# VHH binders against Probable chemoreceptor glutamine deamidase CheD 2 (cheD2): the designs that were tried, part 6

Target 1, 172 residues: Probable chemoreceptor glutamine deamidase CheD 2 (cheD2), of Syntrophus aciditrophicus (q2lsl4)
Amino acid sequence: MNSKAIKPSCEYFLLPGYIFMSPEPYLISTVVGSSVAVALWDADSKLGGMLSFLYPFRESSAESTAIYGNVAITYMVRMFREEGAKKKNLRSQIFGGAESDCCEADQIAHENVKTARSVLKKHGIKVISEDVGGRLGRKIVYNTFQNEALIYKVNTLRNSDWYPYDGQGRQA

## First folded at step 20 (VHH)

Design k78 (from k65 with F102W)
Fold by ESMFold2, fold request of step 21:
Structure k78 (fold): chain B 172 residues (1-172), chain A 126 residues (1-126)
Amino acid sequence: as target 1 above (172 residues)
Amino acid sequence: AVQLQASGGGFVQPGGSLRLSCAASGFTFSKYIMGWFRQAPGKEREFVSFITWSGGRTDYADSVKGRFTISRDNSKNTVYLQMNSLRAEDTATYYCAAKTRWVYTGSTTYTEYDYWGQGTQVTVSS
């Protein structure tokens, strides 16, 4: 009846520009505003992961890092494929890209979502869910065992909103 | 309890070969990335090699590339390090280590390994 639990010791707080993967069941937590998070899951092996990126695109160079969506998504897909995942068994979910009053951040938010869609499509990977756009930031907890995300929309994304998720904890 | 039992060390002459083994228990072996590290007296522990969960990716420190080969047998819960063309500078205690997570930002390894073996001594001398 309760075979879906993840042990508390299997939690990870995903920072922007990071890629996390594990075949162990994990709860992966993150926070996104104009940034975008992508979950990737192999339905066959249950390998799961999540990445978070700030900017949509960087041309290939030695200075390309996972803060760029095209770089991060391509890298994580390659890792799944190297572990034996078939593209037809991969499932992805896209989160974030909240609108901003700042013109630069708003344009970046839209481009981040477009890039995530485009790169996943080019790799032949299904996007089975999106929770993108709108004006609210998001706190996300992704369960890699069930390939399910809990999403909490927030009016303001503040430092204290990271306390339960980022491991940097503030005490009273 | 988690156990990582490294073995296969010993004395060899320069140019010789050794094969290290690390037998694992207390966790689901196929869900762990396995690594080898080494430490000589008075030196900091250094990365030697790793192999991902299925063996889909391996990597090596520059000082051992082309001479060392990491492999794993998930049916035997064992990771191996084949060391060829050994040099005096390879003398160290060799440790196997395990972690379940891959974390990447723009370099291959950011997190420390969760479990460590007791090590096996490799001595390369004339």
Scores: ipSAE 0.753, ipTM 0.859, lowest interface PAE 0.6, mean pLDDT 86
Fold by OpenDDE, fold request of step 21:
Structure k78 (fold): chain B 172 residues (1-172), chain A 126 residues (1-126)
Amino acid sequence: as target 1 above (172 residues)
Amino acid sequence: AVQLQASGGGFVQPGGSLRLSCAASGFTFSKYIMGWFRQAPGKEREFVSFITWSGGRTDYADSVKGRFTISRDNSKNTVYLQMNSLRAEDTATYYCAAKTRWVYTGSTTYTEYDYWGQGTQVTVSS
């Protein structure tokens, strides 16, 4: 086994509203409560990446950032395509969307997951794994080269990791 | 050792053209996004252009859009900057840079570049 594939030399911490991509092996760390992270991987080129979004959907005609799931996922998929990725070689994973003590937060979490599934499906991208829902936060480490993820489910996150995400990630 | 060797700079009149080249060695070129930056005397270094790993995406500073074209040849480990319709304001030392990762921050792209080349001087003057 390639040591680099197992233990990438490079690490990146992914914040909500960000998208990360690299053909080099990276360990991407991220934290998700109400939010959702999506990993995308090309089996052929080994291009891998991860995005994290806070809100499910925004209309395309409006100012939109990667804090919205439909925007972020679409953006990332387009980037992969531009780099020559074929649908048949693409694999995705979905993480997050945990429920909290707030009804509105639960709704957002559910919609986030729904959006991730819907948009990926729309693009014909296979979801090979999901770890979503529940009431625990997730600390995730994703290997962009092997398309593998470690998930640590936690009882306690920062308040900003839960909807409405005060001070967390990018703003709309 | 990682090397980025820029060349092609020189003196040109306004309206003229130059083609910069940056030859890379010491790393897997196709795994890097390549960028061009420039720094004029007394000014901060500014972004000029970037091109992704396979050339699938390019971007330009507003000041050079329509005039400059970035390209790459992965078989030659070289990135190019075709500069047309040069202006006095384009006078600067131009630098090529390389980064492995692409990061979108929600509105703009950002990533610290891993490697920087030596500069090549471009002077646009009558």
Scores: ipSAE 0.844, ipTM 0.920, lowest interface PAE 0.5, mean pLDDT 92
Fold by OpenDDE, fold request of step 21:
Order: C-alpha cells, then sequence, then structure tokens
Structure k78 (fold): chain B 172 residues (1-172), chain A 126 residues (1-126)
C-alpha cells in the first residue's frame, strides 16, 4: 500500500458525545471507559468517522443528544446516507464498554455495547471488529481512511475519562 | 495555493435577489464542506449557510431560512448562495469558507472552517 494512502494528514481528538466525520484522511484519537466509540467507514467514498457516546438510549427527542448511543449512531448513519453511502459499503467498529467497579457504570457499559450493536444492526451496518468489555480503559487511534484502529488498553484512566457521566469529563 | 473567490455581490432593492458564487481552487473541493458567512458593519461574523461534501445536507441560519439556498457544483469547484427576498438587514460582506470535517458537538455544528475567501459586498437598500 502506498504510504500516502496509509498516513492521514490530519488529526482530531474526539470527545465524549462528539461525532466526527471527514472524507479527508484523519487520525481520530479518543478515550473510552464505560463509554463506547463507534467508527463508521464507507469503502467507496472513504468517508470515515467516529462517535463517542456515554449512555445507551434516550427516547425523548428534546433530550436527544449525541451522548446517547441510539442518537449518535443514527445521526452518523444518516449523514453517511445523505452523502450517498450504500449499506453494502459501510463498515463499523465498536470500542469500549469497559466494566467498572461502580455498579451503575458497569450496567451502563454493558448497555452501551448492546446499544451500539443493536443500532448498527438495525441500520444494516456490518460490524467488522469489536474491542469491547473487560475492565481496562481504551485509548484509541482510528484511521478514517484505512478503517484501521490502534487500541491501547490501560489500567489508569482519569476518572473523568472512565466515567464521564458526572459532567466532570470531556463532553460534547 | 488555496483560493476561495467569491463574486456576485452588489446593490439590490429590498425584495430583490442576488446569487453569490464562490470558486474554489488549490484543494479537493469535494472533500470540503462549504459555508457562507456574513459580516455587517460593527457586527460579528455570523453563519449563513453550509452544504456538506456532496450536497447531502444543508442548513441555514434562522434569519435566512426560506429565503436563501445554498448549492454546489463539485464539477466546477463552486458553491452558490441564492439570496431571495433580500432585506436591509442582509446587508453585509459575505464570505465563503471551507472545512474538511464535520463535527457534531451535541448542541451545534462545529463552525471552525479551514479556509476563508475574500468577501463580496451585498448591499440591500432602497
Amino acid sequence: as target 1 above (172 residues)
Amino acid sequence: AVQLQASGGGFVQPGGSLRLSCAASGFTFSKYIMGWFRQAPGKEREFVSFITWSGGRTDYADSVKGRFTISRDNSKNTVYLQMNSLRAEDTATYYCAAKTRWVYTGSTTYTEYDYWGQGTQVTVSS
């Protein structure tokens, strides 16, 4: 593979609750504990992106922000579709959902992963790779052009990165 | 070198129409979200409209919704702003801008653009 095709020219750090997309090659970095990151990639257009959500599901439209998995994933999928992406060309990856010693966080983590899988499935999007669960946090670098990811599993995350639910962490 | 050349500005009467064009060069146009901004004298630059890479999504400031239409022709590396029903308050210097990335912040669209063109003056006056 040509080195120019492998190395993105730009970098972006993805915060929880944010969604990033670009047809230009990017390295997207993010950190997830109980939260989940989802990468979405169009093999045809090379449109790539990543989202990070904190909570699994929200029904209320008024409170429908990208902090919720069903909202964030749906939002990204819609954007891809609007840009002409076909389901057959879409690939996704799921990251995160680490269990915590905190009962609430543990449940959230599990449900986050479940939601990611469910919503992607609902949209007919293939999940080609998952790195989820466990008790380690994840530092992720995702290449939007190649649809490849580097994952560094860590024992030590900032509490705000591990459990970004109390408003203390990096949020959208 | 990256260039965004805006044109089409001018003087119009209230209720009139103008069509702005922004010709892009020096970058892969289809890989950029294009936006229009405007700045009136003594005011801050404000968002007017954007259009995504292939034109799949557009949005507008509330103040121009229903009156302005953004479009693009990727084959011509040009983004357009059709401005109808112009008002005095639309008087401003209009700027074309480009960015490669879409960032959803949970509440608003990220508005940091990578490139900015020269402004074209739009004056709506009786």
Scores: ipSAE 0.838, ipTM 0.922, lowest interface PAE 0.5, mean pLDDT 90
Fold by ESMFold2, fold request of step 21:
Structure k78 (fold): chain B 172 residues (1-172), chain A 126 residues (1-126)
Amino acid sequence: as target 1 above (172 residues)
Amino acid sequence: AVQLQASGGGFVQPGGSLRLSCAASGFTFSKYIMGWFRQAPGKEREFVSFITWSGGRTDYADSVKGRFTISRDNSKNTVYLQMNSLRAEDTATYYCAAKTRWVYTGSTTYTEYDYWGQGTQVTVSS
Protein backbone atom coordinates (compact mmCIF):
# COMPACT_ATOMS: atom_id res chain seq x y z
CA MET B 1 0.00 0.00 0.00
CA ASN B 2 1.56 3.32 -1.00
CA SER B 3 1.24 6.27 1.35
CA LYS B 4 1.93 9.90 0.51
CA ALA B 5 4.84 11.36 2.52
CA ILE B 6 6.64 14.67 2.79
CA LYS B 7 9.07 14.92 -0.13
CA PRO B 8 12.24 17.04 -0.44
CA SER B 9 10.92 18.37 -3.79
CA CYS B 10 8.10 20.16 -1.91
CA GLU B 11 10.03 23.35 -1.18
CA TYR B 12 9.19 26.97 -1.89
CA PHE B 13 11.19 30.17 -1.44
CA LEU B 14 8.84 32.95 -0.37
CA LEU B 15 9.57 36.45 -1.64
CA PRO B 16 8.31 39.64 0.04
CA GLY B 17 4.83 40.53 -1.18
CA TYR B 18 3.92 36.93 -1.93
CA ILE B 19 1.26 34.66 -0.46
CA PHE B 20 1.81 30.90 -0.80
CA MET B 21 -0.73 28.22 0.15
CA SER B 22 -0.96 24.48 -0.31
CA PRO B 23 -2.61 21.53 1.45
CA GLU B 24 0.44 19.52 0.32
CA PRO B 25 3.29 19.33 2.84
CA TYR B 26 5.81 22.06 1.99
CA LEU B 27 8.94 23.52 3.46
CA ILE B 28 8.57 27.26 2.96
CA SER B 29 11.79 29.28 3.31
CA THR B 30 11.98 33.04 3.76
CA VAL B 31 14.11 35.80 5.21
CA VAL B 32 12.81 38.72 7.25
CA GLY B 33 14.39 41.80 8.73
CA SER B 34 12.05 44.71 9.49
CA SER B 35 9.47 42.90 7.32
CA VAL B 36 7.05 40.37 8.79
CA ALA B 37 6.08 36.86 7.78
CA VAL B 38 2.85 35.24 8.93
CA ALA B 39 2.14 31.52 8.84
CA LEU B 40 -1.49 30.38 8.77
CA TRP B 41 -2.56 26.80 9.30
CA ASP B 42 -5.85 24.89 9.44
CA ALA B 43 -5.55 22.26 12.15
CA ASP B 44 -8.41 20.25 10.61
CA SER B 45 -7.37 19.95 6.96
CA LYS B 46 -3.64 20.74 7.30
CA LEU B 47 -3.96 23.48 4.68
CA GLY B 48 -0.99 25.74 5.31
CA GLY B 49 0.47 28.92 3.97
CA MET B 50 2.84 31.76 4.57
CA LEU B 51 2.95 35.37 3.52
CA SER B 52 5.61 38.05 3.79
CA PHE B 53 4.91 41.77 3.77
CA LEU B 54 7.04 44.91 3.82
CA TYR B 55 4.63 47.68 4.86
CA PRO B 56 1.85 47.61 7.41
CA PHE B 57 -1.25 49.08 5.80
CA ARG B 58 -2.93 50.16 2.58
CA GLU B 59 -6.62 50.79 1.89
CA SER B 60 -6.63 51.83 -1.78
CA SER B 61 -8.02 48.93 -3.82
CA ALA B 62 -6.37 50.24 -6.98
CA GLU B 63 -2.87 49.94 -5.46
CA SER B 64 -3.42 47.33 -2.76
CA THR B 65 -1.08 44.37 -3.09
CA ALA B 66 0.26 41.68 -0.78
CA ILE B 67 3.29 43.81 0.16
CA TYR B 68 0.92 45.44 2.70
CA GLY B 69 0.21 43.49 5.86
CA ASN B 70 -3.51 44.21 6.16
CA VAL B 71 -4.08 43.25 2.51
CA ALA B 72 -1.95 40.10 2.59
CA ILE B 73 -3.37 38.74 5.84
CA THR B 74 -6.98 39.49 4.89
CA TYR B 75 -6.55 37.80 1.51
CA MET B 76 -4.98 34.63 2.93
CA VAL B 77 -7.58 34.35 5.71
CA ARG B 78 -10.33 34.70 3.10
CA MET B 79 -8.79 31.92 1.00
CA PHE B 80 -8.65 29.58 4.02
CA ARG B 81 -12.26 30.41 4.93
CA GLU B 82 -13.44 29.79 1.36
CA GLU B 83 -11.82 26.36 1.60
CA GLY B 84 -14.04 25.64 4.60
CA ALA B 85 -11.66 26.42 7.44
CA LYS B 86 -13.35 27.48 10.67
CA LYS B 87 -11.83 30.32 12.71
CA LYS B 88 -11.52 28.08 15.78
CA ASN B 89 -9.27 25.70 13.82
CA LEU B 90 -6.96 28.38 12.39
CA ARG B 91 -3.57 28.94 13.97
CA SER B 92 -1.15 31.70 13.11
CA GLN B 93 2.48 32.53 13.83
CA ILE B 94 4.23 35.88 13.43
CA PHE B 95 7.91 36.33 12.58
CA GLY B 96 10.17 39.32 11.96
CA GLY B 97 10.04 43.00 12.74
CA ALA B 98 13.72 43.28 13.65
CA GLU B 99 14.79 46.70 14.89
CA SER B 100 17.12 48.82 12.79
CA ASP B 101 19.51 51.74 13.24
CA CYS B 102 17.54 53.47 10.45
CA CYS B 103 14.66 55.44 12.00
CA GLU B 104 12.24 54.77 9.14
CA ALA B 105 12.99 51.03 9.01
CA ASP B 106 12.66 50.74 12.79
CA GLN B 107 9.26 52.47 12.76
CA ILE B 108 8.10 50.20 9.93
CA ALA B 109 9.29 47.12 11.85
CA HIS B 110 7.19 48.01 14.91
CA GLU B 111 4.15 48.95 12.79
CA ASN B 112 4.39 45.71 10.80
CA VAL B 113 4.25 43.59 13.97
CA LYS B 114 1.38 45.63 15.40
CA THR B 115 -0.56 45.33 12.15
CA ALA B 116 -0.11 41.55 11.99
CA ARG B 117 -1.39 41.20 15.56
CA SER B 118 -4.30 43.59 15.01
CA VAL B 119 -5.53 42.11 11.73
CA LEU B 120 -5.31 38.52 12.96
CA LYS B 121 -7.15 39.49 16.15
CA LYS B 122 -9.81 41.28 14.13
CA HIS B 123 -10.38 38.11 12.10
CA GLY B 124 -10.64 36.07 15.32
CA ILE B 125 -7.55 34.02 14.57
CA LYS B 126 -5.41 32.64 17.37
CA VAL B 127 -1.74 33.64 17.34
CA ILE B 128 0.01 30.62 18.87
CA SER B 129 3.59 31.84 18.49
CA GLU B 130 5.58 34.99 17.90
CA ASP B 131 9.25 35.49 17.21
CA VAL B 132 9.41 39.22 16.64
CA GLY B 133 11.51 42.27 17.39
CA GLY B 134 15.06 42.28 18.66
CA ARG B 135 17.95 43.36 16.47
CA LEU B 136 18.56 40.08 14.65
CA GLY B 137 17.32 39.19 11.20
CA ARG B 138 15.73 35.81 10.69
CA LYS B 139 15.93 32.95 8.23
CA ILE B 140 12.79 30.87 8.55
CA VAL B 141 11.94 27.38 7.33
CA TYR B 142 8.24 26.64 7.92
CA ASN B 143 6.88 23.09 7.72
CA THR B 144 3.23 23.36 6.64
CA PHE B 145 2.41 19.76 7.56
CA GLN B 146 3.57 20.00 11.16
CA ASN B 147 2.90 23.74 11.61
CA GLU B 148 6.44 24.14 12.89
CA ALA B 149 9.15 26.66 12.06
CA LEU B 150 12.93 26.59 12.34
CA ILE B 151 14.33 30.04 12.96
CA TYR B 152 17.95 31.01 12.39
CA LYS B 153 18.86 34.41 13.81
CA VAL B 154 21.78 36.44 12.46
CA ASN B 155 23.33 39.72 13.55
CA THR B 156 23.11 41.16 10.02
CA LEU B 157 21.30 39.71 7.05
CA ARG B 158 23.57 39.56 4.01
CA ASN B 159 22.33 39.68 0.42
CA SER B 160 23.56 36.08 0.00
CA ASP B 161 21.22 35.06 2.85
CA TRP B 162 18.34 35.75 0.47
CA TYR B 163 19.30 32.59 -1.39
CA PRO B 164 19.28 32.06 -4.37
CA TYR B 165 19.34 35.79 -5.10
CA ASP B 166 22.28 37.95 -6.08
CA GLY B 167 23.41 41.13 -4.30
CA GLN B 168 20.37 42.99 -5.70
CA GLY B 169 17.81 40.52 -4.36
CA ARG B 170 17.21 38.95 -7.76
CA GLN B 171 17.55 35.36 -8.92
CA ALA B 172 21.10 34.56 -9.93
CA ALA A 1 1.78 7.20 -12.03
CA VAL A 2 -0.16 10.42 -12.36
CA GLN A 3 -2.97 10.40 -14.93
CA LEU A 4 -5.59 12.94 -15.92
CA GLN A 5 -8.03 11.39 -18.38
CA ALA A 6 -10.37 13.87 -20.01
CA SER A 7 -13.51 12.59 -21.72
CA GLY A 8 -16.96 13.68 -22.84
CA GLY A 9 -15.95 15.56 -25.96
CA GLY A 10 -17.73 15.24 -29.27
CA PHE A 11 -19.74 16.97 -31.94
CA VAL A 12 -22.47 19.42 -30.96
CA GLN A 13 -24.51 22.07 -32.76
CA PRO A 14 -24.20 25.77 -31.91
CA GLY A 15 -26.34 26.59 -28.89
CA GLY A 16 -26.00 23.04 -27.60
CA SER A 17 -24.52 21.66 -24.41
CA LEU A 18 -21.78 19.23 -23.50
CA ARG A 19 -20.28 18.00 -20.25
CA LEU A 20 -16.60 17.15 -19.97
CA SER A 21 -15.13 14.93 -17.25
CA CYS A 22 -11.53 14.53 -16.10
CA ALA A 23 -10.73 11.48 -13.97
CA ALA A 24 -7.60 11.75 -11.87
CA SER A 25 -5.33 9.10 -10.38
CA GLY A 26 -1.85 8.85 -8.87
CA PHE A 27 -2.16 11.78 -6.47
CA THR A 28 -4.42 12.95 -3.63
CA PHE A 29 -7.10 14.68 -5.69
CA SER A 30 -8.47 16.84 -2.86
CA LYS A 31 -5.03 18.48 -2.50
CA TYR A 32 -5.08 19.86 -6.04
CA ILE A 33 -6.53 22.89 -7.75
CA MET A 34 -8.04 21.69 -11.03
CA GLY A 35 -8.15 23.66 -14.24
CA TRP A 36 -9.52 23.43 -17.75
CA PHE A 37 -7.62 24.80 -20.73
CA ARG A 38 -8.26 24.63 -24.47
CA GLN A 39 -6.27 24.80 -27.67
CA ALA A 40 -7.57 25.20 -31.21
CA PRO A 41 -5.32 24.10 -34.11
CA GLY A 42 -2.63 26.69 -34.75
CA LYS A 43 -3.43 28.65 -31.62
CA GLU A 44 -1.86 28.91 -28.19
CA ARG A 45 -3.37 27.05 -25.26
CA GLU A 46 -5.69 29.32 -23.27
CA PHE A 47 -7.15 29.27 -19.80
CA VAL A 48 -10.83 28.30 -19.47
CA SER A 49 -11.58 27.76 -15.77
CA PHE A 50 -10.24 26.62 -12.42
CA ILE A 51 -11.65 25.30 -9.16
CA THR A 52 -9.82 25.29 -5.84
CA TRP A 53 -9.12 22.27 -3.63
CA SER A 54 -12.55 22.05 -1.96
CA GLY A 55 -14.43 23.98 -4.64
CA GLY A 56 -14.56 27.10 -2.47
CA ARG A 57 -13.49 29.35 -5.33
CA THR A 58 -14.00 29.13 -9.09
CA ASP A 59 -13.00 31.41 -11.94
CA TYR A 60 -13.55 31.59 -15.69
CA ALA A 61 -12.08 33.22 -18.77
CA ASP A 62 -14.23 36.15 -19.90
CA SER A 63 -15.11 34.35 -23.14
CA VAL A 64 -16.92 31.55 -21.27
CA LYS A 65 -18.37 33.29 -18.20
CA GLY A 66 -22.07 32.59 -17.81
CA ARG A 67 -21.95 29.66 -20.26
CA PHE A 68 -19.50 27.24 -18.61
CA THR A 69 -19.58 25.84 -15.08
CA ILE A 70 -16.70 24.00 -13.43
CA SER A 71 -17.36 21.56 -10.62
CA ARG A 72 -15.59 18.74 -8.81
CA ASP A 73 -16.44 15.58 -6.90
CA ASN A 74 -13.56 14.75 -4.59
CA SER A 75 -15.12 11.39 -3.70
CA LYS A 76 -14.84 10.36 -7.37
CA ASN A 77 -11.53 12.13 -8.07
CA THR A 78 -13.20 13.90 -10.98
CA VAL A 79 -13.51 17.48 -12.23
CA TYR A 80 -16.25 18.48 -14.66
CA LEU A 81 -16.88 21.25 -17.17
CA GLN A 82 -20.51 21.87 -18.08
CA MET A 83 -20.55 23.80 -21.36
CA ASN A 84 -23.80 25.50 -22.39
CA SER A 85 -24.71 27.82 -25.26
CA LEU A 86 -21.80 26.50 -27.28
CA ARG A 87 -20.40 28.51 -30.18
CA ALA A 88 -18.15 27.68 -33.08
CA GLU A 89 -15.33 29.56 -31.32
CA ASP A 90 -15.44 26.97 -28.51
CA THR A 91 -14.13 24.31 -30.91
CA ALA A 92 -10.84 23.06 -29.45
CA THR A 93 -9.07 20.27 -27.64
CA TYR A 94 -9.88 20.67 -23.95
CA TYR A 95 -7.26 19.74 -21.36
CA CYS A 96 -7.56 19.32 -17.63
CA ALA A 97 -4.63 20.22 -15.40
CA ALA A 98 -3.74 20.01 -11.73
CA LYS A 99 -1.60 22.01 -9.30
CA THR A 100 -1.33 21.87 -5.53
CA ARG A 101 -0.24 25.43 -4.73
CA TRP A 102 -1.81 28.89 -4.76
CA VAL A 103 0.50 31.88 -5.19
CA TYR A 104 -0.79 35.44 -5.03
CA THR A 105 0.68 38.98 -5.00
CA GLY A 106 -2.45 41.13 -5.44
CA SER A 107 -2.50 41.85 -9.16
CA THR A 108 -1.15 38.73 -10.86
CA THR A 109 -2.21 35.14 -10.36
CA TYR A 110 0.27 32.31 -10.77
CA THR A 111 -1.08 29.81 -13.29
CA GLU A 112 1.66 27.16 -13.67
CA TYR A 113 0.20 23.62 -13.49
CA ASP A 114 2.09 20.45 -12.59
CA TYR A 115 0.08 17.75 -14.39
CA TRP A 116 -1.74 17.73 -17.72
CA GLY A 117 -4.21 15.36 -19.35
CA GLN A 118 -4.16 14.21 -22.99
CA GLY A 119 -7.31 16.21 -23.79
CA THR A 120 -10.71 15.59 -25.38
CA GLN A 121 -11.95 17.14 -28.66
CA VAL A 122 -14.97 19.44 -28.72
CA THR A 123 -16.34 20.41 -32.13
CA VAL A 124 -19.17 22.92 -32.46
CA SER A 125 -20.53 22.97 -35.98
CA SER A 126 -23.85 23.09 -37.75
Scores: ipSAE 0.693, ipTM 0.819, lowest interface PAE 0.7, mean pLDDT 85
Fold by ESMFold2, fold request of step 21:
Structure k78 (fold): chain B 172 residues (1-172), chain A 126 residues (1-126)
Amino acid sequence: as target 1 above (172 residues)
Amino acid sequence: AVQLQASGGGFVQPGGSLRLSCAASGFTFSKYIMGWFRQAPGKEREFVSFITWSGGRTDYADSVKGRFTISRDNSKNTVYLQMNSLRAEDTATYYCAAKTRWVYTGSTTYTEYDYWGQGTQVTVSS
């Protein structure tokens, strides 16, 4: 189906533990396994963003960074609010949390999804779509102009999906 | 074509003030984070300040915090840097820059800026 185009220079590959935001139309690509990605969008300003986190919440010995779901979501919501977005006008989508045969990885997947739901609810932000669980990893392409995502289910997540980006998520 | 036209530099005595302006064209100004950078002869370019799309957040290098203030007027497509209590070490060419994206990890906020102005010279000397 013919969709509205985003120019090629407005593409970004989102690494785990990163938050990306822009009011320009972007095609944000990411991969998630037991990790979770959250898209956030303000229709009024067209500010859109996506974050990806690995672990559900900060523990006492852990650094308070965006690899934790409670930290990442709270930070991105605050940024949207500082730019003038009203919580009632924000829309979110949740992706990931693929199940694993390993009980520990499966527990993290479930807790990641639970945390995303809980934190977004506490901020009063509608979750308009979820694509979570299942046994397959996901490659996600999120269009910030339309607030729409295309999801590819994959059996493996390869290191080549991070090339040619550096650890900051910028294109070399 | 994108243009970032910095102006307002000049000669000032220590303790003096200057206000820099950067007029932007060729892009939707309100969709860009604006930054100021500076480079003295023989030194690497260094961050001075940034201001987000609406002005909702600002930040400053430690060396200028409390003395410099960044602001923007989206109706005039212009970003400003008010520089007070100037010192000799503030002598540099000051560049404005623009980027549309914010990237954060909890420990860094670095992203490269997409567009750069030609700069304006600030010289602080007695």
Scores: ipSAE 0.752, ipTM 0.863, lowest interface PAE 0.6, mean pLDDT 86
Fold by OpenDDE, look of step 20:
Structure k78 (fold): chain B 172 residues (1-172), chain A 126 residues (1-126)
Amino acid sequence: as target 1 above (172 residues)
Amino acid sequence: AVQLQASGGGFVQPGGSLRLSCAASGFTFSKYIMGWFRQAPGKEREFVSFITWSGGRTDYADSVKGRFTISRDNSKNTVYLQMNSLRAEDTATYYCAAKTRWVYTGSTTYTEYDYWGQGTQVTVSS
């Protein structure tokens, strides 16, 4: 690690359905099981952020929220662009989409990852790293300034971190 | 020291206009989202408007949409709130605030701002 690199002084815990952005250095922590987190970073402005979504796709409506991957990612990309970011300078990372023993949960996880890839591609955003799939949940710490992530793969998450995202959810 | 100094408040008749200014110092202005809040007597402080770092995005409370306009000049470290078509209900102490982060929660919820300025009084009365 470059000792001269600016270190994040602030921390933030990202919940599913949330989108976080800042030009200041942050350590963003998040947890993903069936869900997916996407980091977005602009090399020029050092604007960094992360989103987390639970479900892959919702048809565009005024009521659509960032719980849906297509909505969340599109929203975040637009905001980056509004702040002057160029597509060519944007880099993304995808995390999550762990499989479970339940068919429906597995399907959601796969579709979440697929949606993330598809939507980012649609927007011409380069994906520089992926840590997706498998059967373990992920605890992630993302540095918004350096566009680096620490991933801890875990056997046990809260039930709410797994589809169907309630008390009936299952562990990996 | 961080300072947010608001000005431009005063008395105005309904239908009138005011322009608030908030001068910032003690931090890198362009790294912060700037917001305006207001608090009427006996009421909770409420969101009025925010503008992102470069001014790329703005948002407004429903009650002020179409009447208020937020803007910023990063070269002057100042955020503005143009208030048109003022109503009696707009009477409040207006506060300028700053935060480094933008957080979307799927609803009209905003994270707490890092810095707050002193208030400037706006009174709309016949």
Scores: ipSAE 0.826, ipTM 0.906, lowest interface PAE 0.5, mean pLDDT 91

